VH-VL binders against q7z443r523to685. Designs and how they scored, part 20

Target 1, 163 residues: q7z443r523to685
Amino acid sequence: TSLNMSTHQLTITVNVTSLEKSLIVSIDPDSPLLMTLYLGFQYQPNCTHFHLNITLPKDKVWQKDEEYTWVLNPEHLQHGIGTYYITAVLSERQEGAQQTPSLVSVITAVTQCYYWEIHNQTWSSAGCQVGPQSTILRTQCLCNHLTFFASDFFVVPRTVNVE
Short names: E, the ipSAE of ESMFold2; O, the ipSAE of OpenDDE; V2, 0.75 times the mean of E and O plus 0.25 times the DockQ between their complexes.

## First folded at step 6 (VH-VL)

Design s47 (framework fv_levilimab)
Fold by ESMFold2-Fast, scan of step 6:
Structure s47 (fold): chain C 163 residues (1-163), chain A 121 residues (1-121), chain B 111 residues (1-111)
Amino acid sequence: as target 1 above (163 residues)
Amino acid sequence: QVQLVQSGGGLVQPGGSLRLSCAASGFTFSSYGMSWVRQAPGKGLEWVSGIYSGGSTHYGDSVKGRFTISRDNAKNTVYLQLNSLRAEDTAMYYCARDYYGSGSYDYFDYWGQGTLVTVSS
Amino acid sequence: DIQLTQSPSSVSVSVGERVTIDCKSSQSVLYSSKNYLNWYQQKPGQAPQLLIYWASTRESGVPDRFSGSGSGTDFTLTISSLQAEDAAVYYCQQYYSIPYTFGQGTKLEIK
């Protein structure tokens, strides 16, 4: 996905095939870059028409890899299975911006926390949710019980040019 | 010219309280994060607490629940309220500016002169 | 917590000599294309001052003789031609993960 310098935005398309997993969207700019992400279901979102949004980098993080990561749990994907569009819009006010073109990597992944349920001899996600400190390389599992945990993910890397 | 001027230190008994102040000038204070770093006599540096431009805070494990960082953007000042002080809190306390560029904080570029806090009977 | 270990703990060298200070991190501090490791100089009776940030970028006003290198977990601060004014304690610091941590410091003395 290419960033149009005149519009200061890029579009990410994600095909959601299951509501059992969380979607992780990672924007990895070469230099710090203020932006807002907008989520739309089956339509291209913008600043006046969107389902959900987030401003990046995040205001409070515990590790650097969280700064440009958006975690969308099943409860956030309210329109169900289908194609979601994410529009990333660069802030008109960039503090410390060089006005120099930089590379931005866009990675999307899906993940879920599982535990082995010995009573039923199967893997289950009951009582677990993906936490907000999750990234494409690290899944935070928040569970209300003790047991063995596992997670999975699928990554789709992309590179775009930004100002 | 960026300046950070500290005040508020002193001698206090165990269990006592102090409020440290760090007055900033020479930059747009509200756009920067601020941190406190301490140094016990003859020892190394220990990060104590930080506050983002938006007001979100972090604390080191040794001070959680006892220290409170806050800021007053109208006065260009960051504060560190020290409560339930212990002998091991004896240190020189420095305020430092967190570099801010396009929403990210990465390093401490300017430091105050330091304020001595002594916790002793 | 990320632990930073510096070596040596102290070193004594003559003016004009080259000195290297190493900093080893218990975990990688590399994210994307940047290493979130900084170097500070503290002279006796003074506050620390920034020398190097992002492992290898020299702060404005810092002399050319100071340089930083390394990536991931192993980092080095080099002073290529030591001056008398360089006598100080040097600290590495990671800005990758909360709580932010410092190395124990390396004391540099001039003979």
Scores: ipSAE 0.532, ipTM 0.792, lowest interface PAE 1.5, mean pLDDT 85

Design s48 (framework fv_levilimab; at its last look DockQ between E and O 0.02; V2 from the best seeds 0.00; counts 0 for: pae O 10.3 > 2, placed apart)
Fold by ESMFold2-Fast, scan of step 6:
Structure s48 (fold): chain C 163 residues (1-163), chain A 121 residues (1-121), chain B 111 residues (1-111)
Amino acid sequence: as target 1 above (163 residues)
Amino acid sequence: QVQLVQSGGGLVQPGGSLRLSCAASGFTFSSYGMSWVRQAPGKGLEWVSGIYSGGSTHYGDSVKGRFTISRDNAKNTVYLQLNSLRAEDTAMYYCARGRYFGGYPDYFDYWGQGTLVTVSS
Amino acid sequence: DIQLTQSPSSVSVSVGERVTIDCKSSQSVLYSSKNYLNWYQQKPGQAPQLLIYWASTRESGVPDRFSGSGSGTDFTLTISSLQAEDAAVYYCQQYYSIPYTFGQGTKLEIK
């Protein structure tokens, strides 16, 4: 869905109910924007108080759907299950863009990589990690073994507020 | 205004090396991505390599492992080191400025004049 | 890799006529309502020049007679009223996925 970014900040609220999957956060602007995302657990983060951050667009991509996508693996969600807040802030380096409202599309989803485990005749995620090239269109699977693999994908509920 | 001035081409034997240079002026070089695109005589355009403003790099399949793109922001220059040259690398080599936001080496709004590389025995 | 195929390979037309050049992509270059497809013009003995970016946005200084259209996999460059100076080779290029690729080019000759 598209949202009007009339101030230079928005907050995304996501309730994480499982740490078995990676969280994919996509914030696609209708016009290029330089932004920084901050992650907080049980609080709304800002540039001086946050757990993790990322600058978007990414500094290297293989496909355009990666530009405004943040991949948060279970090890990045250190506080466990519960409510996470992500604050997106426009960079001061784009003075003109900050005073002009922009539309952004926000999507949150979860994904995980699986491989076929012959011993147990089932799918397992052991030894596989969701990679940083993952997006809402595709999952990059980084596995430390060579077997057949697949992935899943689920859109998760989110709330977005413009401040 | 924006200018890209190239140098460093020439004739070399198969297996040889050359270093191409592209000197930029008229813009804040450190904020832009840069690419190299080549064109064999009478043929079409082939993207060779790109470097982001932050220094990350990409290479086309035909040159991966043989060519190295680099930049020197203090000198406003992007380089392409050509190693293990083959007859099929004979082409006009262009440097180009990446237009895309965020310092990406994506599409090319300004091009250098080109420098000819000939690989022949 | 994404492959771009242009048609026709060459065309010869008179001054004042309309010409269209097609570019077909082996997979979609559309993401989030943007098509990552450009058009370049290369005149004899010169480096290429950017004409159109994001499939349909004219580069600054490019005459109104040039226009781009299309989405996903099928793209067209149109020159509405040809001038002698438009004799050139035209290339489409995708920047959706690495490696960036160009079409094979369309040679436009003026009669």
Scores: ipSAE 0.713, ipTM 0.885, lowest interface PAE 0.7, mean pLDDT 88
Fold by ESMFold2, look of step 7:
Structure s48 (fold): chain C 163 residues (1-163), chain A 121 residues (1-121), chain B 111 residues (1-111)
Amino acid sequence: as target 1 above (163 residues)
Amino acid sequence: QVQLVQSGGGLVQPGGSLRLSCAASGFTFSSYGMSWVRQAPGKGLEWVSGIYSGGSTHYGDSVKGRFTISRDNAKNTVYLQLNSLRAEDTAMYYCARGRYFGGYPDYFDYWGQGTLVTVSS
Amino acid sequence: DIQLTQSPSSVSVSVGERVTIDCKSSQSVLYSSKNYLNWYQQKPGQAPQLLIYWASTRESGVPDRFSGSGSGTDFTLTISSLQAEDAAVYYCQQYYSIPYTFGQGTKLEIK
């Protein structure tokens, strides 16, 4: 799924169906782009009205697949299950290539860290969180205990609109 | 036009300290990441440390805890504070410009002239 | 850590000949259709100079006799018609993941 981001913004619509999973939003521009993403619950956000924002590429990464990845944990999604909107806006201080539309691809997914609770013989998320270095390629699990852990990963439906 | 002019090297005893400087001109310094790369005599290149335009930092494992990278955007200068120096830190130290997009300390398209650090008893 | 291994370690060839230098990465440096691998030239007594970025894109001002190829883990720098000023040490470098690392270098001498 590739979109032409030629006019400074696009909107990503994601239906969140679980308050326990983290949402991974991955942007894959074909050329370097500076952008800001704004999150809104049940409304389209902008630069003056939003719940959360992030600038991409991130201001510190350890690996290239992290640069254009936004990790939204359950605490960031506390507004409820339902429709979340993400508005991606290009920064005016773009440099580089000739002024042409940039193609971007968007992937949205949910993930959650689990560990095997031996006494109850079940998977649990207690004491484990999805970390900020998570991407569509890997889930970082941050646990306050040493045990066997795993993560799930599901690509979720989304609607993307260019404005 | 892009220039990186280094200073601050020299001879120092083991356990000593030095501060290296790299003064930038010919570009918008505050928007670029910067790195330090070193080369021991007759050896290859080793990335030492990097700093984002926003001030976030990374360090190589061999220098973590002993070296500190910093920047002063008002002076267009990046610094490397070398503490607890060892003989193995003897090298030519280069500063290198990172990239504009995101201000990352990677890529290394322009390099300073180098500053020699010698650690000897 | 991503290790880069260059081959050969040294080569001596005549002006006008073609030379290839290989760089093998211990892990893929490919993401989003880009390979985060550069090539540098370092002449005696000088700082390194960027030749190739993204594995195959020539930096401005670099002669077209220098070219890069490869993807993922296997990369090659090619010099198609050597000139006397090409005597140098050549390094590959990855910037895919921290810590950034260099190959051990390939010394090119011209007979």
Scores: ipSAE 0.667, ipTM 0.867, lowest interface PAE 0.8, mean pLDDT 87
Fold by OpenDDE, look of step 7:
Structure s48 (fold): chain C 163 residues (1-163), chain A 121 residues (1-121), chain B 111 residues (1-111)
Amino acid sequence: as target 1 above (163 residues)
Amino acid sequence: QVQLVQSGGGLVQPGGSLRLSCAASGFTFSSYGMSWVRQAPGKGLEWVSGIYSGGSTHYGDSVKGRFTISRDNAKNTVYLQLNSLRAEDTAMYYCARGRYFGGYPDYFDYWGQGTLVTVSS
Amino acid sequence: DIQLTQSPSSVSVSVGERVTIDCKSSQSVLYSSKNYLNWYQQKPGQAPQLLIYWASTRESGVPDRFSGSGSGTDFTLTISSLQAEDAAVYYCQQYYSIPYTFGQGTKLEIK
């Protein structure tokens, strides 16, 4: 979904139904933007009231598509099942960026890494975490054991409000 | 009129527990954030904990892992569970309402009367 | 954490005189033209009362003789003409970031 940003702030609303999965938030601006994302649980966050924040684009990335991707692991979503709010505040436009209007596409998805546990004959996520280099296109799995076997990926419906 | 009425304080031994209550009236409680602020005898004010209208919570470093803030919107009451109490937790505890209709426990326009918590062997 | 330091820690002033209390923050509490800084008054045996919010806006019911000023890291509470009932401890508080923090307080006594 592409949004025309006439203002300097947008809010993404996501209903989180599992505390075992990671939330991936991808923001794709039509031109380079500097923005700060603020995470809130059951409230709309701002620059002074938030649980977690990140500045995009990321300074260190493996690939360019990681620049505007925020990976929220279960520990970041420890507040509970329910509605999470992400407020994105635009700071500055990078040099060479288009002025107005600015189009921003937002995609939210949940994912987890799994391996086949032979003893219990079941898929398990124990010891595995979705890595920070994950994107909408790829899941990075970081496990404390040697073998990774599979991952799931689901696009999560979200509401985006431009303010 | 807005009122915050506190209860639940008292004398307790180190390692003990207390539960403080703050009953609110005169406003739409569920739409406001609430905080607890304490004041040791003869000392200044210290923010202890805050809870947003939506239920999210924050704590001061000195009480993390020991204190729990919660709210019951049906009862218009905010609570502070005090566990593993220490001598340095001795203070007057105040509940306070966040100023704005929006659920943030950030700055406070109404305060309870305070409840004294004394931790002593 | 943001530390707030008030000055002076205590002061004794005569009725009718002008009083200024300073509050310095360890980092800026200014964002989008708003200063996330409040002032409270606490009289003996009472709970604190909000005086000023957003650094310079008086809470309802607060006398005009109270005013707040400053921006960024330096703030001042001013009482233009001190009254006997103004004897209290005054605290600044920031709500720019969690944890919210208070200044150590300024005890204002009447001569």
Scores: ipSAE 0.018, ipTM 0.670, lowest interface PAE 6.9, mean pLDDT 90
ESMFold2 (binder alone), look of step 7: mean pLDDT 91; pTM 0.940
ESMFold2, look of step 11: ipSAE 0.646; ipTM 0.857
ESMFold2 (binder alone), look of step 11: mean pLDDT 91; pTM 0.941
OpenDDE, look of step 11: ipSAE 0.000; ipTM 0.596

Design s49 (framework fv_levilimab)
Fold by ESMFold2-Fast, scan of step 6:
Structure s49 (fold): chain C 163 residues (1-163), chain A 122 residues (1-122), chain B 111 residues (1-111)
Amino acid sequence: as target 1 above (163 residues)
Amino acid sequence: QVQLVQSGGGLVQPGGSLRLSCAASGFTFSSYGMSWVRQAPGKGLEWVSGIYSGGSTHYGDSVKGRFTISRDNAKNTVYLQLNSLRAEDTAMYYCAKGYYYGSGSPLYFDYWGQGTLVTVSS
Amino acid sequence: DIQLTQSPSSVSVSVGERVTIDCKSSQSVLYSSKNYLNWYQQKPGQAPQLLIYWASTRESGVPDRFSGSGSGTDFTLTISSLQAEDAAVYYCQQYYSIPYTFGQGTKLEIK
């Protein structure tokens, strides 16, 4: 989905139905766009009332696709299952003047890390977490044991509105 | 009229140290990422280190722990501190300007300094 | 790390001929419809100069005989009608992933 951010703000609605996987939120602007994302549970957050925030593009990234990606692990979704709202607010200071409205694409996905567990002949997520360098294209797995690992991936339904 | 003027190279013994400087003009220095790229005599280009406009730093595996990139926005200058130098560090060192205005640079280099020769020999 | 492999390693051609230089990436550098790959020209005793960015966009001031093409893992730099001043080493570079990496270079000589 592509949306016009000429009004300085957009809202992303995510329905979280399980806390077994991490939520990946990816925003892809058609031109560089400084923004802050705010997370709220069952309410629309703003700069003075939110649970978590992140400034995008991220500094200290390893691959370009990380710049506009927010990784939310189950520990960050502390209110449990339900509807989460993310408000994206454009920075008052944009790098390089943008005369035309910015178009952004938003995608949300869930992922989890697994490793092959020989005793049970199955995949397990025990001892592994999804890392902050994860994107909708690649999952970073941080494990406390040395083993072969893999990840799964699923796009989650969302609603996006501009104000 | 972007210019990058380099200084600080020279001949040094193994284990020695040098500090390279790159003075920038003709653009808003604080808004762009900067990198150092080296080239051993007769060899290809190797990215060494980068510093984003926000101050985050990255290093190539061959120099991690030995080299330090830094910037002084008030002086429009980027630096590369070379420590524990080895014969394999002998190269022409270039500073280069990132293209992207702002944080999260695409990291391709639109302007390069003239180069500073670093020779490490016994 | 992303490895870039150029071919040929050297080529010798006459003025007026067409030259192609290939760059192959060990993994895709395509993201959001953009290829994070560029090309530099380096003449003897000089610093590299940017020729092409985003795989196919020509830098301002670069002659139109230079063009870039390709996507994902396979890229080509083309010089459509070689001039004597084009004798140089050409490098591809990816800026998709840290560490940034360059191809090994292609030396272009004029006969």
Scores: ipSAE 0.173, ipTM 0.705, lowest interface PAE 4.7, mean pLDDT 84

Design s50 (framework fv_levilimab)
Fold by ESMFold2-Fast, scan of step 6:
Structure s50 (fold): chain C 163 residues (1-163), chain A 122 residues (1-122), chain B 111 residues (1-111)
Amino acid sequence: as target 1 above (163 residues)
Amino acid sequence: QVQLVQSGGGLVQPGGSLRLSCAASGFTFSSYGMSWVRQAPGKGLEWVSGIYSGGSTHYGDSVKGRFTISRDNAKNTVYLQLNSLRAEDTAMYYCAKGYYYGSGSPDYFDYWGQGTLVTVSS
Amino acid sequence: DIQLTQSPSSVSVSVGERVTIDCKSSQSVLYSSKNYLNWYQQKPGQAPQLLIYWASTRESGVPDRFSGSGSGTDFTLTISSLQAEDAAVYYCQQYYSIPYTFGQGTKLEIK
């Protein structure tokens, strides 16, 4: 879905039903936008009250699709299952004098790394972690062993409001 | 009016070191990323290293651990320290304006320095 | 790493003719409706110069006989009505993924 960032703020609602997978949040603006995302559990966060934050676009990325992607591993979802809110706030300092209203596409997804475990003839996530270079298009799997890899992907239902 | 003026090349024996400099003018240096690109005699272009406006760095695999890129925003200068040089490092080294921009602008090389020749021989 | 392969490696044509140079990427360089693919021109004894960025946008000051096209993995640089001053080596470059990589180059000679 697309939403209008002209009000300088938007809210994303994510219902987390499992802590066995990583949450991927992708904000894809139609033009470069400096923004900060705030994460809250069971409340709408702001710049003074939040669990975690990130400034986008990210620096020191390896591929362009990483710039506006936030990877939240289970350790980042410390309050357990339930409703998480993400508030995106547009920075007052925009590089390149971006002064026109922008449309933003928001996608949330969950993913997990699996490998085929020959001994037990089953898929396992043991020894694998979802890496920070992950995006909605690809999962970076950081594993401490050699084997066949796979990942699953599921779009998490979301509610997006422009404020 | 944008200018990139390079210096610091020369002849060095294998295992030696050199420091390349690229002095910039005509734009707000601190706001842009900078790159180094090399070209062996008669060969194609190879990206060597880049430094973000904020100072984060990346390197091509052939030079990791041996080369160090740095910048001095007060002097509008980007540097490339070449250590443990090998014969295959012989090339014309170019500095170029461009890497990542904080604004998400295209990171293309719109301006290049004149090049500095590095020869590794014995 | 993303590998860029150019074809042909060398071409010799007469003034006034049309030339096309292809660049094929081993991986898509398309993201958010933008192709992170540039074209550069390098004349003998000179540093490269930017011709085209975002696959099809001409850099300021570049003659309109130069045009870029393509998307994803297949890109083309076209020079219509070739001029003598266009003799050079042409390189494609991707800036979608680090390390940045260049094609091997296409040498354009004038008959």
Scores: ipSAE 0.367, ipTM 0.743, lowest interface PAE 3.0, mean pLDDT 83

Design s51 (framework fv_levilimab)
Fold by ESMFold2-Fast, scan of step 6:
Structure s51 (fold): chain C 163 residues (1-163), chain A 122 residues (1-122), chain B 111 residues (1-111)
Amino acid sequence: as target 1 above (163 residues)
Amino acid sequence: QVQLVQSGGGLVQPGGSLRLSCAASGFTFSSYGMSWVRQAPGKGLEWVSGIYSGGSTHYGDSVKGRFTISRDNAKNTVYLQLNSLRAEDTAMYYCAKGYYYGSGEPLYFDYWGQGTLVTVSS
Amino acid sequence: DIQLTQSPSSVSVSVGERVTIDCKSSQSVLYSSKNYLNWYQQKPGQAPQLLIYWASTRESGVPDRFSGSGSGTDFTLTISSLQAEDAAVYYCQQYYSIPYTFGQGTKLEIK
């Protein structure tokens, strides 16, 4: 799971099999690294060809575990089920004096928020969404009604290539 | 040698305003986050506000909407604007060097200013 | 918000004795094998000084008698052989979540 980022780029490949859950992508370096992630559907994205991007570490975080976590809700996965590629590109200019290659841990997971629906005696996700402060350690549930909430969490297969 | 030199405190009446300054030297100021921590007489430490190297600002619940943190990287100075001051804001205010994005690991508060006394009294 | 609770609130001990100060966090401050928990010493009339970061790493210049331990929610600061100059208030602080919070402090008096 831990990879040495001795090159300036790595590619994560993940197969999305359902649009009922949010995709959580965690790229956790052992020392701070400025990087930009690019998302592509059925193609390997780069800095000039992608449909979504994010710069990590995130600037407006509530907790440290959010800094290198990208939350992709079903609305962000608008091309549907299939293979998504994420290319992480290291900035040419690293802030400060960080120049040593870092070990990077990559985890991909899916999560969804639920509430117990008393009338039907079942769990429902209606009126709930996964929030942007979600991480591999906790799911933020944003619901439009007051009730008891729970979330699921499943690590999903991915492949990681340096280059 | 790292130094944080504070100024701008004083006595003010409830509802008044003050601006605190913290002039930094001995490190690359623009690369580090800065915070303000206060201590009421005889009480413990309370984190008040922080500003990341990238400019994002954060506040403790007791001061949200009343205090504003800002920085001027050209002057190596961090500021705390205190508005709508209350008697319970009476404290020694410290600036502290904190978060550093590119240093290889997150910073704690490794250097503190000498403190600036703010007294809110009628 | 993460609440840090220290115990004891105050302690009075003799030079050469061992003392332990506990800090309990309402939530885990562990992420990626790092505990975002610091310890500070504040002597009368002075600004706080960093003693320990990452729960157990001593800051440069801090004597060996100071050590930190613990993980997740339970942390301890130990002073193995008290010296007169160790009379101070000690604070734990979490750096995991905003707002950053401090424990209420433990006052250490030398008999």
Scores: ipSAE 0.000, ipTM 0.548, lowest interface PAE 12.3, mean pLDDT 82

